# VHH binders against p46559, part 59

Target 1, 369 residues: p46559
Amino acid sequence: MTAIEKFFTEKSPDSEQVLLKVIELGIDFLGGEWKNVDKSQVNVSRVHGGQSNHMFHVTSSTSATPYLLRIHRQPPSQVFTDTVNLAIFSERGLGPKLYGFFEGGRMEEFLPSKTFDVNDVLVPENSRKIGAIFPLYHSINVPVSKSRRCVHLMREWLNGYESLGGGDYEILPTTVNYSDHPKSVSIKDLNHEIDNFEKWSTEIFEHTLVFSHNDLASTNILELNSTKELVLIDWEFGTYNWRGFDLAMHLSETAIDYRVPFPPGIKMNGDLIDNPPNIQIFCEAYVEADKKLKNRSPSDPTAEVKALIQECQFFWPLTNLFWALSAMKHSLLKFENGVDLDVQARDRLAVYFHLKPRSQKIYEELSKK
Short names: E, the ipSAE of ESMFold2; O, the ipSAE of OpenDDE; V2, 0.75 times the mean of E and O plus 0.25 times the DockQ between their complexes.

## First folded at step 21 (VHH)

Design c28 (framework vhh_7nfr_2; at its last look DockQ between E and O 0.03; V2 from the best seeds 0.00; counts 0 for: pae E 14.1 > 2, placed apart)
Fold by ESMFold2, look of step 21:
Structure c28 (fold): chain B 369 residues (1-369), chain A 125 residues (1-125)
Amino acid sequence: as target 1 above (369 residues)
Amino acid sequence: QVQLQESGGGLVQPGGSLRLSCAASGFTFSSYAMSWVRQAPGEGREWVSSISGEGGSTYYADSVKGRFTIARDNVKNTLYLLMDSLKSDDTAVYYCAREYTTEYGRGTFETFDYWGQGTQVTVSS
């Protein structure tokens, strides 16, 4: 935990120390409009920031520009890339303005909005809207490495887990009701799983590379109060990646409820894991919006939608392996984010092995063509 | 300085009711989501319920949904937990805790920055 994270987590938002600090930040990054603001004129309200941030809405009774303060829980390298990505999308009208960043945090435009929850992402019209906006983001050329994919971060997490003294990982007990997974996995086993999926993905989906969000849980979706339009936020895991991973990540997150109490702070909905809701509507919206954006006439939209659904199904288990590896490493670091990371790792590994046979079948069928 | 003091615990028969109160001082009460957390003898703490700063959103553990009601009075700076249809499994020390969030309610024990001293609830025949 950085000094700035400790400061904002150990002190109340209405304390003199916090009020003076947010005025200092306003002066440093927004300039003279904050210079004459007195602490009695400042309001700091906590805003729920999901798994990655402590968030505060900073306002004043003056004309000084209000801002959203993010105090990061994640590593500095993810903070920097998220900030760069926010700035890039902001210039396209696809996100909040970036006002500044500093060690351990950043300041951005507050968008009066409703943050989606698990129920909101299950509403069919919302799924349609989400599917339709993905191509807008996927079409943008972001000046970052095009060769660094989700599997590279997965390997970094697994190597980190081993370096921190991690070894064979026992998958039981789980909260999901599956038995078609191994009892435990070695680091060698997990490297084999990553290698297999990378091989499969590169052989059949390399043409689908786009700049991807890679973490589109409901809490990263804002519905603007004024227009009801959706905005995707928190791009800290953004990389070029196979688009099917990005879409499958969103769909797989609909099976996960973060509203449950800690511990464990997470529950997998077994009914949704095998059959994500609204995948048809979601993929229809994606295909339609992507074709319109690229000025292409659909050749057979039903076949294209079926292919995209298959693409999502192929990547679904990989999204669970992705977060399992993160959870394994960060559990050893004693990272605290409101989720029991060993419960998450065990459940997601169980889901990965449960869904993997479908992905293998898809690979085998498509590799013959 | 921030202070949270619980009261209203006691001994009650199964099926009975209790109302817990938590008096808050030393901070702008309405700016914070608040939670009830309980701890049974020999067990870890279990989140029970949360309420947003203005009281518009309430959240409950599955084990208490439909039986417990969380409420707040932002004029009196008091958090409440109305417990109905009490069971022996509800026996615990109940703590009042201040959360990070003001509007959504998503409890995590490491994100609670201030805790009360607790009040004992015992449900026995």
Scores: ipSAE 0.000, ipTM 0.180, lowest interface PAE 14.1, mean pLDDT 83
Fold by OpenDDE, look of step 21:
Structure c28 (fold): chain B 369 residues (1-369), chain A 125 residues (1-125)
Amino acid sequence: as target 1 above (369 residues)
Amino acid sequence: QVQLQESGGGLVQPGGSLRLSCAASGFTFSSYAMSWVRQAPGEGREWVSSISGEGGSTYYADSVKGRFTIARDNVKNTLYLLMDSLKSDDTAVYYCAREYTTEYGRGTFETFDYWGQGTQVTVSS
């Protein structure tokens, strides 16, 4: 139990103790105008929506800089990694500023913004903007393990599934209409799939390792109210990975709606899976931005864009396998969170097997070069 | 250090009742959802019930719905499972588990990060 968690969870946000504490934090980490702030001038409001942390928006009627107070609920190991990532992004202007961190919590810049939805990310201009910002993040050198965390997580989730009593998994798609999948897959089968993609990826894309977000769904993209710039948030899965995996992750998410207000709470659009509308513009934007960032001479980007599209296509099924395994494990817990995890798992596996042959062909082609 | 310790298990006849307890320490108890998970001999782990940190929300597996009641006392840092109308198929080791909530781009996912040692429940005539 952290003392600070106890403090902020047991006391009302409008209590004198809380007001004084947030002033103290303001003074300690921000200084300046916070030194002149009276408790009567402070407002602390709880921010709802995140289940992993306690969040408070701290404001004043003065010129003191408002801030988001985050009290952690995560294990220390996760907090450490997240803090390091946020600190680096803060310094580089790639996310909210980190004002301070302490045992059990941190202070962040509050960013008035709009969170993207599934429709926003399908807007061509937004896709272009998203493609253009990826190179900035992919260029960052983060002092964390350079291992492919996605492979580790897939294996961990599969082991977890087994440990919970999971066995052969029947693939019955619900929201997609694919039939070119096995009736069921065993744990052994799934391990084999992981092994194959690990092998293929290592052989042909090892040179593309970059620090990656690995979970860029629409809800993790903020559009700033003031500048309309995009900011990527929720770097919980932030780690090194193959570039194409990170990009494909985002692109594949554009085909999935998690805000369905009725069961199963999820819908996949097969048309978007088979024919992603913005993959060209997204990759063009990426290549252009990457060249600029690296001070490369302007050249015809056609070949490079084509290659990047192919790379994304290769990793597209793996992103679905990744989340399928997660969903398989978590579905056994039968938690209600608005999404039927079993449906998600089945549908993603169907997508995986549907797209896998294309990836294999790409591997065969590129491995001969 | 996070600690979870189950108690209250035992031998009961079909139709009988038991109350399990889980004593928690080493963390802010009310800040975490808690769950009961059971494992029958030769079977995998089965989720039984969950309760939110403040106790406002409860969840049950279909197999125990209407018979079991999950509760908590945040002052005593204790999780409870009231088991009524026990059946032979309820025989299992019952574990107390702390739920870890993580936010994904797809929403909120929950898992378990800490487990107790378990308490044996045997339902037999």
Scores: ipSAE 0.037, ipTM 0.269, lowest interface PAE 8.4, mean pLDDT 89
ESMFold2 (binder alone), look of step 21: mean pLDDT 83; pTM 0.847

## First folded at step 23 (VHH; framework vhh_7nfr_2)

Design d21 (at its last look DockQ between E and O 0.31; V2 from the best seeds 0.00; counts 0 for: pae O 5.4 > 2)
Fold by ESMFold2, look of step 23:
Structure d21 (fold): chain B 369 residues (1-369), chain A 125 residues (1-125)
Amino acid sequence: as target 1 above (369 residues)
Amino acid sequence: QVQLQESGGGLVQPGGSLRLSCAASGFTFSSYAMSWVRQAPGEGREWVSSISGEGGSTYYADSVKGRFTIARDNVKNTLYLLMDSLKSDDTAVYYCAREYTVEYGRGTIETFDYWGQGTQVTVSS
C-alpha cells in the first residue's frame, strides 16, 4: 500500500490530519481560494462503492471550489493511462475538469448531476443523446498505443486468473435460462475464443478503430442538473478498439441491473439480452452525429444505420466475454463490490456462447464482400 | 419542513453521564438512518455515531466506542445518544443529522441533508 493510500485509509475523514491534508491539496492545486480555509470550515465525505479508488467529496463552508479526491488502490504505474485519458477529455470539455494529480491520486470536478440507470438509458430521447455522444470522442486522436485493444486486456485478465491458481471454469449454475453452452471451459478454450474473435474483428472491422470508452454502462453517464447535458465518467478502460465493441458494450449493459440486493447483486433481463429496444434509435443518432461532425452528406443513411446495427450485434457477445474474464480474475482476488462475481462470470459466459453463433454468421456474411 | 431539535446537553464532571435527545418531525423518521456529529471550537465536524432506519445496526467512532450508545424510538420519532464515562475531549456541540445517500456514478456519497441547531456538552473540573 502506498503512503498516501495508508494515510487516507488509516485515518478518519474528519481527523485533524485529513482535514489539514485536504486544505493543503486545495492550496497546492486550486490555489488562493483555499488559502483562507481552516479545518473548522471543511467537510470530507467518503464515497462508497469504489473498488479501484478511495473517493472523497471535499467541500467547505466558504466559496472555495469543492472537489472530488481519488486515492488509487493500485500502484501509481497501473493508473497512469487512466489519468492521461481523464486529462485529455477534461481539456476538451468531455469529462469532469481535472484539477490536479499526484503520486497515488487526483483531484477532479464534482458534477452536480443525476446518474443514469438502465431505465433512463432506454428512454428514446436519452438514447438519441447518448448515441450522438460517441462520435464526439471517437474522433479524438489520443496519444496512446493503438495495439492495446479489448482482447489484450482480456488476455491479461485470463493470464492473471491462471497465475492466481485458476483452472477449468464451470459455467453452471446460471441465473439465465440457456442450455446452448458448454458445462465448463478450460483456459485453453477461453484463449481460443479470444483468438477467434480477434481474427474475425481484425479481418472485417479493422477500419473502425477509434479511441473507445469500453465501459459505458448507465452508471457512467451523468446528466448535469444545470444544463441537462450528458457527461461521461470513469475512462479507466479507455483504449483504441473497434468502435462496434464500444457501442455494443453500452447496448449490452442495458440488459444488466446491478442495483438488485446482494446476493447476488446482479440481474440479467432476458427480454433485453439479445434484442435491445433502443438499438435503432441509438444507431440513427450515431450516424447523424457522425455526419454532422465530419461535415459530410450520407450516400444512403438507412443502409449506414443497418450496417452499424449489424456491427453492434457482431460485438455483443464479446462484451460479455470481456466482463466474464474480469469477474473470474477478481473473484480470486476477493474483490467486494456488491456483486457475486462467480454469478456474473457464469451468466456472462452463458450469454457469450448463446450469442456467438450470430456473430459467426455476420462474420461469414461480411468476409465474402 | 424537516426539523431536528436536540436537547439534553449541559455541564458534567469527568466520568459523568448525559443523555442527548433529538426530536424529529416533517418526514418519515423510520425511513432514514440518523447520526450524531460533534464539533469542538476551532475544530472540524467529527462523526460520532450512526443508527439504521429500523434501529438494528449501530456504528461508532473509535474515540467513543464502548462509552456511547445510540438508540432511536420510531414511535416517538426521537434519536438518542447515551454518553457514559465522559472526558474533557468530549466537550463539543453535538448535532443530530439525517443521513442522505447520493448516487454518483457507480459510487454513493453518504452525506447529511438536515441538521439540528446543536446542544452543548461541556466536561470540566
Scores: ipSAE 0.424, ipTM 0.735, lowest interface PAE 2.6, mean pLDDT 88
Fold by OpenDDE, look of step 23:
Structure d21 (fold): chain B 369 residues (1-369), chain A 125 residues (1-125)
Amino acid sequence: as target 1 above (369 residues)
Amino acid sequence: QVQLQESGGGLVQPGGSLRLSCAASGFTFSSYAMSWVRQAPGEGREWVSSISGEGGSTYYADSVKGRFTIARDNVKNTLYLLMDSLKSDDTAVYYCAREYTVEYGRGTIETFDYWGQGTQVTVSS
């Protein structure tokens, strides 16, 4: 825990120390009216629902610019990547403005907006909008490593799991009804799965490498009140990856509800996993927007859309393996985020093994071409 | 300029009653939900009660439910807090605040953008 994290988590948001600290931050990074703000005019409210960071909304009864204070809970490497991403997006008007960053935290623009939920992302028109936005983000050139970071993260999490004393993992689905999975998987087995997908992806989809969000759940999508435009937030996992992985990540997340108010705090819809209703609309929108962005002449998109759907289907199980491995490791750390991480891990592994044969078939088909 | 000014605080014995008032100016009073928030010595601020702009909905903290009544007069631009059956634990500075609540990202922000200076309530035998 960083000093600043300790400071903001141990002290009440309305404590004098916190009030003075946020004024200091306001002055240092925003200046202007913050120089005239008294502690009695400041309000600090904790934002509820954040899982990865501590967030506070800082306001005043003056004309001083309010801001969102984010105190990091992530490793330094993730903080670095997240900060760089946010800075780039800030300059390009693709997200909230970054007002400042410091050791252990940052200040961001508050955007009046509606956060999407699991129902919002299933609305066909919203899915179309989301699909149409992706090409813009995928077109960004970010000066970070172009390595497939998702593969590295999976390996890191698996190694972490092992280091924490994890062993063979029993797969017992809770919220899904799949049975075509092994009873248990070893660390060796999981490494083998990672190796296979890395190999397959590298051979048939290497040309699709783009800067990716890699975590576009509903909660990371904002609809701005002013313009009704969609903004993607929380780029903590933003790295280069295969396009299909990023798209499949979003689509796969539409089948998962993390805001279940009762244990295990997560629910997966098997129908949405097996038959995603909006995949066609989503991919159509992507292809159309991508063509427009690249000033390509209008042409029949049918073949391209079909290919993109196949690409998404190929990566669908890998997105589940990705988060399964994360959940496995973090469960051993007793990480609390409102979700039973063991349930999540088991269910995602079940989904992975259920969908894996389709991916393998796609690989076999495309590798022959 | 938005202004909030509390009054009505004082010393009262346990079991006694007080009525707090908050005079509001500088904004359309009826358009905003208002709250009472209190701060006891050495403690953080605690939400006490809220009332909708038109006064149709009222909310109370569990600690004051059944004892306190929030009300408002939109003609007079005044917020009230009727406090009955006061306890020693009710000793605090009481603030009126204008509510500001929005959804953001993964969660909800419940905040206040304007506060009064507060009025002291002391419950002691």
Scores: ipSAE 0.031, ipTM 0.322, lowest interface PAE 5.4, mean pLDDT 90
ESMFold2 (binder alone), look of step 23: mean pLDDT 84; pTM 0.827

Design d22 (at its last read DockQ between E and O 0.89; V2 from the best seeds 0.60)
Fold by ESMFold2, look of step 23:
Structure d22 (fold): chain B 369 residues (1-369), chain A 125 residues (1-125)
Amino acid sequence: as target 1 above (369 residues)
Amino acid sequence: QVQLQESGGGLVQPGGSLRLSCAASGFTFSSYAMSWVRQAPGEGREWVSSISGEGGSTYYADSVKGRFTIARDNVKNTLYLLMDSLKSDDTAVYYCAREYTIEYGRSTIETFDYWGQGTQVTVSS
């Protein structure tokens, strides 16, 4: 552990040493607002649930700007990418402001907000707002690999699963009511699924490459208290990717309820699997916002929306395969996140095979042109 | 409106005992975890003890463990802190606080959304 990590893990957040340290950081990175703050006016609260950082919410009873303090636990490569993403979005006003970096940590804006839940993402006006903000994020040039896509991480997880002793995976029992999937899949079968989708996606959607969030579940959406505007957070899975994967990931996540008590801590919402009711309004908002952002004349707005819906439908099963592979690996690591990872893997594999025929049909239609 | 009112503070000699109480109103008391937090003059606020909504789980700062006991009466909507073996270092204003969890993305921040006015405890010989 680094000296800074040891300091913040060994000492209580309310200790004099920590209070003086966070005042020092406030002065150094935020300036004179913090110079007159006394330790009796400062509060430091732990932020729980952070697997990649030790995180603290620093506030005062003064007008000094509150901040989130992150003390890194992540591997250096994750720290680099996450830091680059935050800095770029911060400079464009698209996320929390980055207040500073120091050895072993960083400081960023705390956004007074409401975190969306599974019900919020189904409200039509919220779906419209989410669809409308995606093109702004997709327009950003982030200086990371443009060839490294979701499939590289999927292969990493599958290789990790195998190296941990994983073998053929039994899909049953599931909490979803599908029967159009195999009972078991081999690692070789899963590699073939990844390879086929990569081939299909590259052949027909390569022109749609954008920097993508790749994990837009409801819990990664903040509604700002002050403006009611939405902010997307936690870009740790951000890559260049086919935009349809990014959009389908959000739509697929609207079918998943993480509020279910553990065990299993997860439930696929059967009414929403396949075609969420908000796909039309979501895609309409995306197309409209993309046109405005690019000062583009629409060729045929109805046709463009229909094509975007088709893109989302094509990628939908791949988003489930993506998380199934993650869950398979992390189940063998005995990773704890409040979800039964084998239930997740089995359900998502069942959904993948259920939806895959639609993706095959779309590929065949578009490749025949 | 939520109201928290502390009482039971006072002047006591080292080694003495006090019982603090906090009368709660304006909310469903049994639904919330509650804490005692203290602040000495010129110092930061120091968490002392917490108790779950139904009273089954109690937690203590190392500085008070074995000497203080937190309790609650959900019929009378009252939080208690029994303080034994008091030391000069226990001199502070003691606040009753309602625990509140802020959801922030996938993370949570445990904080306090309502505070009492505090009751002074002074340990002096």
Scores: ipSAE 0.605, ipTM 0.824, lowest interface PAE 1.6, mean pLDDT 89
Fold by OpenDDE, look of step 23:
Structure d22 (fold): chain B 369 residues (1-369), chain A 125 residues (1-125)
Amino acid sequence: as target 1 above (369 residues)
Amino acid sequence: QVQLQESGGGLVQPGGSLRLSCAASGFTFSSYAMSWVRQAPGEGREWVSSISGEGGSTYYADSVKGRFTIARDNVKNTLYLLMDSLKSDDTAVYYCAREYTIEYGRSTIETFDYWGQGTQVTVSS
């Protein structure tokens, strides 16, 4: 635990020490009106729900700019990557501004906004908007490793699962009604699945590598109150990946509700998985926006859209395998996030095996070209 | 328009008791959790107590636990704070505040969106 983490976790947000500290930070990184702020004018509220960091919302009764204070709990390597990503996005106006960073923490802009839910992302117009903003993010050149981090993470999670004593995993769907899956999978089987998709993806989609969000669930989309623009947040998984993986990640997440108020706290809609309603409009918007961004001449987008849809379909099961493996590992750690992780893992594996044959067919088709 | 108005403050001796009231208007009172927050001279605002919209749950700061009681009358749209065994350290301006939860990504921020003007409580010999 860093000194600053200890400081903010052991002391009350209302304590004089905390109030003075946040003023100090405000002055140091924001300056201006913070120089005139008295501790009596400051309010520090703890932000709840963040598992990886300690978060505080710092405001004042003055004109001083409010900010989010993040105290890191993550490994230094992850902090580094996150900071770099946030800094780049900040400068490009693609996310919350980074006001400052220090040992063990950072200050970020608070964006008055509406957080999207599972229903918001299913609205066709929203899906179009989301599709249209992706090319902008995918066009960013981030000076980090261009390796496919998603593959590494899957392997790490699987290894972690094994190290924690995990063995053969029984696939028993709860919220989905698929039956075309094995009864159970071994660690070896899962490794084989990872290997196959890595191989397939590398052979047919290597040219599509882009900096990716890799976790664009509904709750990671903010609609700004002022402009109604959409902003993507929580880039903790931000790394280079195949474009289709990132797009499929978002689309696949639209089928999943994590805000179920009763156990198991998660629900997958099979209809949305098999027949995603907005995949066409999403991909159309992506292609159109990408053309504009790259100053390409207007042309009939039909073929390109079709190809992109196919690309998304190819990666759709892999996104489920990705999170299944995460859920498997974290379930053993008794991670509590309001979702039954075993249910999530089993359901995602069921989805994976259900969709995998389509991906394989796509590979076979495209590998012949 | 949302309005909150505190009353009941005054001068009291140590060990004495006061009852604060907060009249609410302009919103569905029972739909919101309410809080008392106090501010001593030269100090920051300190949360004192909270009560759920229906009054089923109450929360207290450690500094006032066992001495203060928060209550509400949803028919009268009034929030109360019963303060017993008052101490000099309880001297402050007491504010009633409407609780507001901000959803922010996967996180939530509990804050206050409306405040009263406050009522002065002075505990002195």
Scores: ipSAE 0.459, ipTM 0.785, lowest interface PAE 0.8, mean pLDDT 92
ESMFold2 (binder alone), look of step 23: mean pLDDT 84; pTM 0.833
ESMFold2, fold request of step 24: ipSAE 0.540, 0.576, 0.531; ipTM 0.798, 0.810, 0.793
ESMFold2 (binder alone), fold request of step 24: mean pLDDT 84, 84, 84; pTM 0.835, 0.836, 0.842
OpenDDE, fold request of step 24: ipSAE 0.459, 0.446, 0.441; ipTM 0.777, 0.772, 0.767
ESMFold2, last read: ipSAE 0.484, 0.570, 0.571; ipTM 0.764, 0.811, 0.804
ESMFold2 (binder alone), last read: mean pLDDT 85, 84, 84; pTM 0.844, 0.841, 0.840
OpenDDE, last read: ipSAE 0.421, 0.431, 0.437; ipTM 0.751, 0.767, 0.765

